VH-VL binders against q9vpl3. Designs and how they scored, part 227

Target 1, 224 residues: q9vpl3
Amino acid sequence: RGKINIQRPKAPHYERARVVAVTQPKYPELPKAKSCFKTRAERTQQQQENPYNEIIAREVRNWLDHSRLVAFFHLSSITADDIFRVRVQLHKQNLHLKSYGSKIIEQAVKNTRYEAIVPLFHSNHCIVFSPDPEKTAALLRIVRRVPQMVLLGGIVEETMLSRNQLVAYAQMPGLHAVQAQLVQTLSQAPGHLIQQLQAHQNSFVQVLDVHAKNQMNEETPKST
Key: E = the ipSAE of ESMFold2; O = the ipSAE of OpenDDE; V2 = 0.75 times the mean of E and O plus 0.25 times the DockQ between their complexes.

## First folded at step 8 (VH-VL)

Design ca6 (framework fv_imvotamab_arm2; also named C80; at its last look DockQ between E and O 0.33; V2 from the best seeds 0.56)
Fold by ESMFold2-Fast, scan of step 8:
Structure ca6 (fold): chain C 224 residues (1-224), chain A 120 residues (1-120), chain B 112 residues (1-112)
Amino acid sequence: as target 1 above (224 residues)
Amino acid sequence: EVQLVQSGAEVKKPGESLKISCKGSGYSFTHYWIGWVRQMPGKGLEWMGIIYPGDSYTRYSPSFQGQVTISADKSITTAYLQWSSLKASDTAMYYCARLDYGDYFGFDYWGQGTLVTVSS
Amino acid sequence: DIVMTQTPLSSPVTLGQPASISCRSSQSLVHSYGNTYLSWLQQRPGQPPRLLIYKISNRFSGVPDRFSGSGAGTDFTLKISRVEAEDVGVYYCMQATQFPYTFGGGTKVEIK
């Protein structure tokens, strides 16, 4: 009975060892999972320990901190050649198209005012950054010709804007538009923008589901 | 256009210190990583380490940890590779290269190289 | 460390003929992000390396379409469909899936 292995160094006297063991706080081991199967939370925690997540998050934070224009897009399947052409067009306007995984973005915006954007990145996505908010009109002009990129919303002068607000901003001249949008959105709850964006995403998913079902049945005329 | 311009060739004695430079232009220097790559005479490429100029975060290859220091000065868009005490085995061509994880996830633009010769 | 092995060490090729270079990694290069971070670099005599291909098969800016990359997991190939005189040089594969970043030993493409 007892331990199979006996400690070679002489242990403390029984009474003293017992008192120390009973009174010591024990934090040496984290609780183990109830199941042998990893939960989504446990898999997320393991993923967060990937060294690249924090390393690459530096890029995301730096782009966010030094960009007065940030635009978020859903990205459908696109060829490398096509995305390259878009990057070149954007670069000429000082617009920088970047793609980062959702875990990286989450790590970068955690504990910041931009944390509310995380739900936008559960599907395929990309982000356009610029130090110049006057380039919003140029951005929308370029992406209008790229149907694979669907505008979800953005940030202008640290103010979160919906798709419609960004479109409206692009039509306004100069610095006055920035001030007007900032004042308008100062009292809005951050969740309101996310709810609007999620609603648009859900509607788009429903449209895609209907389209996919119609494709399965071949193209047929509709009679209302 | 994007350019990385490195300092000129160096001839040194073993035990001497050296600091070589890599100046970036044509892009936002603080948004991209700079990596250093060694090429021994007639040999292949070896990654030494990287730096993020925006916050001076560095990461080294285990083979080069403690052998060199990588730094950057964002006010003059320049990255540096430095030795406190050179060895003959440090004789090589040294390249700097730009790296980002949001585009190509690899070294996209390279400097012309700095030849370092260490001989007694 | 991930070891990158290239074959052949040298490839003498007649102008206009195809060339093929293989790269094998000691471990899978599939990252947890779902991408494979394998690149191909070209180094012409006396020049710095130049990025040719990134993420297995995507050509970098200005790279001619005669260059193509393919592969998955641990086995990767760079093909030049018709070798031209300016293609003489050493070609390296590189992985950025895991630190430390590692390069293949290089393949020298020469005109026969």
Scores: ipSAE 0.690, ipTM 0.841, lowest interface PAE 1.3, mean pLDDT 81
Fold by ESMFold2, look of step 11:
Structure ca6 (fold): chain C 224 residues (1-224), chain A 120 residues (1-120), chain B 112 residues (1-112)
Amino acid sequence: as target 1 above (224 residues)
Amino acid sequence: EVQLVQSGAEVKKPGESLKISCKGSGYSFTHYWIGWVRQMPGKGLEWMGIIYPGDSYTRYSPSFQGQVTISADKSITTAYLQWSSLKASDTAMYYCARLDYGDYFGFDYWGQGTLVTVSS
Amino acid sequence: DIVMTQTPLSSPVTLGQPASISCRSSQSLVHSYGNTYLSWLQQRPGQPPRLLIYKISNRFSGVPDRFSGSGAGTDFTLKISRVEAEDVGVYYCMQATQFPYTFGGGTKVEIK
């Protein structure tokens, strides 16, 4: 009874497909002990690091270490000409579009605070790196015209941000803009909206303070 | 515009040392690999090795391990290929090429080549 | 080491006619999780190589539509649908699936 279909308001098809893929069970044949044991051995062997991928992971680590902005996208089928045009547009803004195999990314972020992002790369994807976190708005404007690239989230100043947090960050490029938006909200909006904006502002300030302290403590004459 | 500019042709005698260069410009030098490729006269291409200028990590083809040294100086965006003691069989054209695992997973830009001639 | 065998060694063609170049690897070029890192290079007379095709079938920037790549596993093909005079040169396949990186022996395309 009931035709009410209560679902989460977020993009349920992608999230549902992601959850199903992660939770799809493997049921070994129980009457054959060696077949069940073989299945476990096969899974263990599949988890071994590939030495070739570890060498390539140096490139990924170098981008991560020298990028104050990192954005993750799901990438649908796209022509080589179209992706090249996007890469050129991004490059003009000091935004660097890259794609790496998911295992290479996994090995690059192993034993780092970013290890939790690995499941996002099980499907076709791309990453945008930049030393300029203020270019987040330019990034989002460019990819808005590229339906094949679907934003999943990102890293700004060494802090992981969800998709919505990254979009909100892009809309507040400076203290003056945040101050003006707060004043406008106080004069027009209900208290719930004011609390949301104020909480976001405080979180952003705290993230910048942590990053500034980390950068000051980590400055060394190291190579890239 | 990405460019790889190599040092000029060399004429050497067996036993002499040599260091040839490959200067990269128009891109973030420390974020891309540089590979070296040999082409013997009238022959095909052979991969010699690769370097990541960001951390100076090098990997050699087994055929060239111990025969050459690959290095880079990121302050002048230049990669090097060097021999401590040349032999006549080292006569060849040598190319540097940029490798990008994040875009093409292959050698996307090539230097003009450096002809090395080793004769007694 | 992965051996790359390229045929034919020489491909004389009439202008405007198709050309087809084959590349066979001694073992699968499929990297873990399905990626295949096969490239095609063109070397015009007296020039360095240049990238034509990457990851089996993707044309590099500025490469005309008459070039196409195909294949899977161990068997790969570069096709030129309508050969032009500027297509004269030597074509190489290359694998980057594992070290050491290896090239095919080359195919010389020339006008009859």
Scores: ipSAE 0.774, ipTM 0.889, lowest interface PAE 0.9, mean pLDDT 80
Fold by OpenDDE, look of step 11:
Structure ca6 (fold): chain C 224 residues (1-224), chain A 120 residues (1-120), chain B 112 residues (1-112)
Amino acid sequence: as target 1 above (224 residues)
Amino acid sequence: EVQLVQSGAEVKKPGESLKISCKGSGYSFTHYWIGWVRQMPGKGLEWMGIIYPGDSYTRYSPSFQGQVTISADKSITTAYLQWSSLKASDTAMYYCARLDYGDYFGFDYWGQGTLVTVSS
Amino acid sequence: DIVMTQTPLSSPVTLGQPASISCRSSQSLVHSYGNTYLSWLQQRPGQPPRLLIYKISNRFSGVPDRFSGSGAGTDFTLKISRVEAEDVGVYYCMQATQFPYTFGGGTKVEIK
């Protein structure tokens, strides 16, 4: 009598299988427990109606509106302590690291000029705000030491920049520096022009002087 | 350094009006919320409300709605809590605290407190 | 309103010994955005409250490592690994997940 393989029971005879299939108690599908998980739509709707979210959104908008530099970062497995350290470093440079939920950001920027940033917030993220666009280089320097922070892009002077563009921006001399250089260049231009104009006159005078000296030497009679 | 400095202790009679102040310094006053918290003598902490100094948006606890007014003057980085008519039951320590939703989502810095005593 | 219940009301502790404070919320403190906005505050005698822990388990600046927060959903715990004399005071949990913000009743930590 072959050992009943309890791990792979032989399929019952087709008639038995049919009887078993028909006699299997159809347990009413337990009402799909309304997954306590509010559908994304329900959560979104509730979020929209939650005055709490509006409060947070207001804060986000305020930061965006008053910042001349905004940088968006993805956070990869960063600890709270690490974030805190970075925050302190950034704060010393008047850079403000904030973390908001993606949905809050979405709500905050909805129907605003910042709506284009929404796709950047699909994962764990943080935002760095600054009133000073010249701090971009400082920001990047600090963040380079934090591999868990990945630059996604930013806004500088109301212009959205890609990661690469932001890096390029940071490498550029500050506006003031460029302006100073320009002023310096412009201030030198008149001086150079004057020098060039005077150069010809001076050369002419020198030639005349040489000529006069030569004439004087020719007129000096060799007193024998 | 972030600091919140509150006005001095107040002794008032029932029916009198009062306005206490909380001055913020060492940070951007307009970018952080200020909350007020009541602590009755020997009791716990009670959230009263918050204000966003940037636009003076306010939210109150239902228990304090209509009982107090929270305001702010961003020009002097000061938040206020005021009563139109004090009651003996208003005797408490009042704290202002900074609230940051972007970092801590809580009250990260607190004032030293203002003791308000209302007695006949 | 979310009711925050702290236990014990009083915690007499010997210096150098650990302390544990529990905070229970009447409903989940998980925000719709997935974060849990539970904070722990310390109030020393005659002083204003001070933030110790934010978002369940994160130590605020200047907070010693002997303080730790844990928990999820409705149950939260503040632990002091080794109580020092300066740790005497009342500890409060606070929820900021929903308006109105609410505090626990407080736990008084005392030295035996």
Scores: ipSAE 0.496, ipTM 0.759, lowest interface PAE 1.3, mean pLDDT 87
OpenDDE, second read of step 9: ipSAE 0.432; ipTM 0.726
ESMFold2 (binder alone), look of step 11: mean pLDDT 91; pTM 0.939

Design ca60 (framework fv_imvotamab_arm2)
Fold by ESMFold2-Fast, scan of step 8:
Structure ca60 (fold): chain C 224 residues (1-224), chain A 120 residues (1-120), chain B 112 residues (1-112)
Amino acid sequence: as target 1 above (224 residues)
Amino acid sequence: EVQLVQSGAEVKKPGESLKISCKGSGYSFTSYWIGWVRQMPGKGLEWMGIIYPGDSYTRYSPSFQGQVTISADKSITTAYLQWSSLKASDTAMYYCARLDYGDYFGFDYWGQGTLVTVSS
Amino acid sequence: DIVMTQTPLSSPVTLGQPASISCRSSQSLVHSYGDTYLSWLQQRPGQPPRLLIYKISNRFSGVPDRFSGSGAGTDFTLKISRVEAEDVGVYYCMQATQFPYTFGGGTKVEIK
């Protein structure tokens, strides 16, 4: 059904037929009325047509609320078999690799302290969750052997950390007191982490903006 | 290891109430969805609904909305499927299955099934 | 609702021979997230269903590499490169692109 419609440029033919159908019975007017208001009501239709965004957001919120370690990654081209092998290795360390769409993440973190992470997920991405922050060293050791996964930052003990701060955390001795002290020290720089994440977001968004402009020269809404 | 263990077979009369269970173990129960699937004798699979144990949010198939109730008790890592009044047409094997949208976007681990027989 | 149609209804296969099962959806299964949420399940006699393949072509843990999935849009195929005795059972395709989730009618694989 959809595949046949997509292959055929029916929109221009439909619009022309709409003019001549004005004198037709009311029954044939229903498709015309819906199509006429489609563009205006597009966001409303998206909200009605995609219940998954809010439904799956429950999963994301639960993982964020109940994980003491959250790590954000950019994911470059990787085979399904390779990512699955990484997932298995991570699972042995109580590390849970998850992938969610940008709209789902946006719904999950909307009106929360984590809303600033949304721009990180406008391209291929994945997130690793764990209830055990001492597994940060194991996580980075595993990911070091997976060049397709690029660490962007994370959350440890409810504190947002940049890539460098998370790497520093991983290199500390496995003593809870030492790790807690490091997190407290990092959290004493209000705005520094937000500034670093925002700088990364801006750099990432700039790269994506350039690529989007190069890739989507044919896209009508490009006028800015 | 991940395991879903369902309650034993039930033999009921039309009009009786019934509640069957699905106990999860070996994973974070509140982090995954539980779905219920019906298989009529000699027939295929039918999705009934899902529940998120973390907040008890439910979504039902239109064919089963109002016919059954899905619930969960996270303190004992157990999900339930309940009928207020059974009909002979409810005779079937009922499976619970774990569902996650961040990994497989589908049912990965299944319970052994609960056979429900409703006859007068 | 999306209707899932499987062919054939029954596939008697000689041991070591290949088997192919087709699944067709009444609507495209491509989600706006960019993925296609088409899975294949195996149900052996007297056992619950077991996940074989997810997102068209990805094998689940413990699934032998003789199983492969392919397809796009509305047409999907599950192939068993050489059927073994333990492969006897009913195979179902399933879509999770839209609510309600729907299953194909099933294909019975038997040894002849």
Scores: ipSAE 0.687, ipTM 0.840, lowest interface PAE 1.4, mean pLDDT 80
Fold by OpenDDE, second read of step 9:
Structure ca60 (fold): chain C 224 residues (1-224), chain A 120 residues (1-120), chain B 112 residues (1-112)
Amino acid sequence: as target 1 above (224 residues)
Amino acid sequence: EVQLVQSGAEVKKPGESLKISCKGSGYSFTSYWIGWVRQMPGKGLEWMGIIYPGDSYTRYSPSFQGQVTISADKSITTAYLQWSSLKASDTAMYYCARLDYGDYFGFDYWGQGTLVTVSS
Amino acid sequence: DIVMTQTPLSSPVTLGQPASISCRSSQSLVHSYGDTYLSWLQQRPGQPPRLLIYKISNRFSGVPDRFSGSGAGTDFTLKISRVEAEDVGVYYCMQATQFPYTFGGGTKVEIK
């Protein structure tokens, strides 16, 4: 039984590591006192910010902000022709496949609510955007036929989802169906809630009655 | 289907102002860049500038900086190219084109062009 | 500005024969992120330009397989394996690696 080195836990499987990295709440680093001295790294980063990249980053931000469904994919040995075919299929469903450089994505999401997605972009990747979260099932159906596209995770209604969660979401009944179910459940609940509320009250009254009866029995002097 | 439809041909005199239009349809207008390209008679293509209709961010070619104004109205999915004072040398075909950095990094869809003739 | 030089200026071709157009850039078109943003456009007579090839060698939607792009760095080539009558027009290379975007001077493909 290999001694689990508690001090150096084996790095989780790459996929798990990525999910963990994305799900780790990035607590806003307390604004490190802006040391007046822009670190060499910050200066270098600023110098490297090609105005050109900023333009592209703007586009990325816009897609993120206006999409209710965002899915991230790893591309494994996919040809341009294959990508094009998939793109056409996705487009028919109002799904928009985009490919941006990792550094562009980093720049685009820096200091935004989307910063957590950065670890998902290591190698060849693509992003699918949609204004319609109900298209998740359609997306997954299309991508299933493309083994070169590996789902990494996504954002649905501003919520970051793992791969498994996204798959589960796609299997869920539409929002309206869920809402209808909820309404039905809630409409049935009043009877149970009232019963539960009444049960507690009735129980309390019973306890009080028993207490009162016991007190009355104690006060009845045995007339010998 | 993605379409860019430009305004009709214009005949103007030197010194007049002009604003031509490019209407996008069949896609999210605010999510894609629009560029303008000039083609003088019998000449090649010249990049003039681009605009992001989502926030009206604009960049110009140095050759066209200050010579034209690019704008957009996202409410009617229309981009514009305008001159404050036309010159005879502005006689050309003007194309609008959609630019997508996430797909092709180029102009994937083009308008039909607007011919502008400036003559005395 | 990046200068794009196309050769030849004119390419008279017999129907069914291949055509080749060269585009040379004054500097490398490899972007800092590793991609090369070279495109080829076709402009038929009286029509707007049409995207043929993007990122050196990728055919745009609806573009026939007789069109192919190749090259690297500063030298790029568009090839038409078998020229058809509908291929008559002016072809432009375009770089989008650096602002301002620039076009080649164009190559006119004509049928002999």
Scores: ipSAE 0.421, ipTM 0.707, lowest interface PAE 1.4, mean pLDDT 86

Design ca61 (framework fv_imvotamab_arm2)
Fold by OpenDDE, second read of step 9:
Structure ca61 (fold): chain C 224 residues (1-224), chain A 120 residues (1-120), chain B 112 residues (1-112)
Amino acid sequence: as target 1 above (224 residues)
Amino acid sequence: EVQLVQSGAEVKKPGESLKISCKGSGYSFTSYWIGWVRQMPGKGLEWMGIIYPGDSYTRYSPSFQGQVTISADKSITTAYLQWSSLKASDTAMYYCARLDYGDYFGFDYWGQGTLVTVSS
Amino acid sequence: DIVMTQTPLSSPVTLGQPASISCRSSQSLVHSYGKTYLSWLQQRPGQPPRLLIYKISNRFSGVPDRFSGSGAGTDFTLKISRVEAEDVGVYYCMQATQFPYTFGGGTKVEIK
């Protein structure tokens, strides 16, 4: 009795094969289940059409428009409790910590002067808003104590600043003081220039005078 | 230089439709709000509404909600104010103005105005 | 809606003399962000309005130093230290703290 090869059953006799072929139930093709996976295009379209996202995007824009200080931070393994603690500290200084999705930020700043900030939002991030640019120093002081918050850059007034520039800004005297210094420097510049020009002229005249005197001394015949 | 140039004066009859325009130049049109302000003859300024040309988001004063339509075409940097059916009471000077929330939080630049006269 | 009330309605002033215009709001104009969005506009005869002062006391670009704004909360003042002939017109306060934005009724400055 030949070992029934369970893996490759012998083809049934032709007559049996015909009967089997005719008696096989024709099952209706199951409707191709719409793959639970929305195409990237569908996901993108749904995300764009979410009224809630639009509202949030407008909120973000509102914050940006009303803020004179905006700082962008990367969040590295920070707990909700830590965020809350920092938020409270910042709030006491009229600094407002917010977190938004990257897509929302992108939507919010699209076709605006803030579009350049989009590349900063590739990972977990938060934004601190303030109506007062003088709070930059306070912001940095608070954040220095939170190693999980990494400063990426910011906007002060209408100017995008790098991390280093923002730190430098915080160390600068107030705008009026800087302006005063600038005016002082500018007011002194003409004086210095004139002095330098005069110094060179005077030096030249002195050299010429010495030369002239030397020539006169050489031409004076030693009256033997 | 920032400029808002409005369409010319209009004389219309009651019941007619009207669309006036405000063209912005010298700045990023999509980055600033445009507002419309009504000034009736010999009267004060009335805020009508604002539009953000970047996404055409519009907000109306309750007094003007449903009475006018504000729109924008960012491709030609133009904002519009339109009526479906004018009334005699719509006779006024209409100004468009740029609104900047970031710096001034006010209307910093204004159009020259469009006089609309509605008479039978 | 926030109601803005200006006083006086008319302010006849002698050339070279100071003028003062008051604007009162029906509620505080301090925004949740801690800023007060009150502006002053000037409208000369036959011209569109012009921004003079923003955020209570800041002069807009090109505005002469004779114009100054002050106030807090619900009470605001525009002052002209020395009125010039070119200052004739109607002045409006405007709040942008709460939507809808609203204007004062206007104050007409005239030369006596």
Scores: ipSAE 0.013, ipTM 0.513, lowest interface PAE 8.3, mean pLDDT 84
Fold by ESMFold2-Fast, scan of step 8:
Formats: sequence, C-alpha cells, structure tokens
Structure ca61 (fold): chain C 224 residues (1-224), chain A 120 residues (1-120), chain B 112 residues (1-112)
Amino acid sequence: as target 1 above (224 residues)
Amino acid sequence: EVQLVQSGAEVKKPGESLKISCKGSGYSFTSYWIGWVRQMPGKGLEWMGIIYPGDSYTRYSPSFQGQVTISADKSITTAYLQWSSLKASDTAMYYCARLDYGDYFGFDYWGQGTLVTVSS
Amino acid sequence: DIVMTQTPLSSPVTLGQPASISCRSSQSLVHSYGKTYLSWLQQRPGQPPRLLIYKISNRFSGVPDRFSGSGAGTDFTLKISRVEAEDVGVYYCMQATQFPYTFGGGTKVEIK
C-alpha cells in the first residue's frame, strides 16, 4: 500500500526530529548573545581585564596634570553641530572641551587625590581643561549661553572648588597674590568641598525630576 | 587650525634604514595620540600603531610589531616611523593621523602622506 | 581581530541620486560602557583620508548634511542622500572599540 508505506517512514522521522528539537540547548531561532545582552559576570570580567580603559586613561591623566583649570559639567542632549560650535568658541580661549566614559575617569583618578570626583560622572558629562586659570571668566561667559551644560564644580591650581567658588574665582582680580590667597583658604576644607560637589550633582538631578513631575501635574486634572 | 605635515617621498633599496616624520601644529601635541596607517598601492587602509607623545607609550598592530618603530619628540612636536631594514613589500603610502578619545574617539586629522618606494 | 566587511565594493551612482554603503563587523562594536566607536572616512583621489562620521551617526566639522550614518551592534550604514561630483572617492568604515583598530575594505563611489 502506498499510503501505509509513506506513513510509516514519516512517523519515525517526525518523532525523532521532535525529540532532537526539544533536547537541543541551541536553536537556530534564538538570537546569539550580543554585547548589550552580556551576563553580569561576562561584563565584570571584560571591565576588569580591559587594558583599553587604562590606555585611554593616560590621556585624562595628562590633561589633569597639565591643566591649571578643570571644570566639570553635566551635559544634556545636544547636537553634534551645536557642541562643535561651543568647542570652537572655547578653543579660541585655550579651553578644551572633552568627554570621557565614567570608567575611564575612574581609572585615571584611581589612587590620586581626585578619586572623590568620580560620582560627578555617573550621568552625561563633559570636562573643560585649560593651562590658564585666568580663562575661568571666559569659560563661564561662553557656557552661560549653552543651557545644555550645567557647571558642577572644578579644580583650580590643584584645589577642588564648588560651583559658587569657581564663580567667585572668575570675578577676582588677576593678581597672583589674591589668587594664591583664595586657593590657600579653600584648600583648608577639602572633605567638605568634595561633599558639596557631590551634593550639587544630586540637587541638579532632583531639580530635573521635580520639573518633569510638575509638567505632568499641569496637564492632569486636579481632583481637589 | 590643526595640521599634520609629513616628510617628503623616499626612494630606497632593500636592506636600507629609513625614518619618516610627522610634525603636528595648531594643538597641544602631548595631549593627543598619533597613529600610523599604511596604504599599499591600490589597496585599503591598515592600522600600524599609535603613540602617546606625552609619555611615549606605544601600541602596535600585531602585524607590525617588530617590523617598525614608532617614536616621538615632543620638543619639536614630531612623531616618527622607522624601519631598520626595508623590504620591497614596504612600498606604500604612509599616513600619520591624530587620534583622540575625549572628542571623536577616532582619527580626526590626517597628514598628507609620505610615499615610500623600495626597489632594487 | 575584528573584521570589518564593506558592501558594495563599488557604487556607480547618477548625480543627485542616493548612495548607500554597508559595514558589518565580525563582533559587536559596543564598548564596555555602552558606547559604539564606529567612524566613516572619505578618501578622494590622490588625497589623504578625511573623517566624515564619528560614533556611528555624528557628522564631523565641515561635513555636508547629505551624509548620514546609522546602525547598531554589528551592522552600520553610511548614506549620501544626493551624490555630488565632489563625493567621488573611496569610503572606509573603521572601528576603534578595541585593538587592533581595523578598517573596512573600502567602497568606491563613482559617477555613472
């Protein structure tokens, strides 16, 4: 019988194929793991053994070592064209806008007195470097017109300064003695200053969260 | 304005030594990396290695490790690519290019190239 | 090593028409902290390479808006919306996510 002959050859093959499909751990329909789907262990191992981060950290350390002015900013969404125009304006004043991943910054400042700045870089950020601390006023003038950049704090003459202290420094006369006096006074409270810098970043994030909630409340009907 | 200016074309015989240069201007030379890229006649681009002039740290492509030496002299803002003994297979256009990780994370400015011809 | 494969090898295009170049990497180009370092370079005949696009989709200084980049993971595209005579040349993708840095084989854009 043709029907019986056809049915019997197909039945064993069908049952075998079904069992093999069920027992196989890899299936063609499952996508292969991509970088964004790496396990925590794989991600941790890659980070621990990634020499690339340490190689790039050389660049950050060099900027820190050769800059007498370093300013830290939170950076909101901005187009490449807009950030390029800001870079051009800053470059004319010998101010260098840089952006590095937080892990690169961690590697760069590890085992240095600047380790405490790491929390400033948990969200989108950028840093401005200059060998000339007299350019602080020019920096603040330029950035005032860039709402996407929010000043968090900085380092002047190897001394960590809060936002308010940087603004004060920018308004001081360019006399070497006056600047030295300010830096010396500020260097007497480094622990408190670091806490102020971290609190400022957290306050900015909280302000953004409150603003978003207030906008939602404006559009929803009030029940009371 | 950022500029990288390379040394002039070279014609050499196999076995000869050669050192070509790449002079940077218009930027902080020690704050950026310099990479070297080879382009064989009619072929694509091959990365050879990079140097950080600030501390003279070098990293080579495995294909070029031991074949060339990359160095830099920050006092004259110049990077170098050197061969101890040239081979005919070294005939190529050699480009230097500036590399940064804080701006573009790639080769942003390129030299005009140095043509090296090695023949008997 | 990460192998970068470009298609097509050559792209003859009529002036004013679009051109599209594909770049595929043998491994994901996502860096350990979530960024992708893929760039596109243009080399005009007899000239050195020029940076066009960085970090997948960002135009470099002086690059016309007719150039755009897109992609994620292992698949990337460079598109020229309206090809002009000055766009003739060879285009290369490049990854800087890990050492050794590698380039695509190049795509020659020509006018037909």
Scores: ipSAE 0.724, ipTM 0.865, lowest interface PAE 1.2, mean pLDDT 81

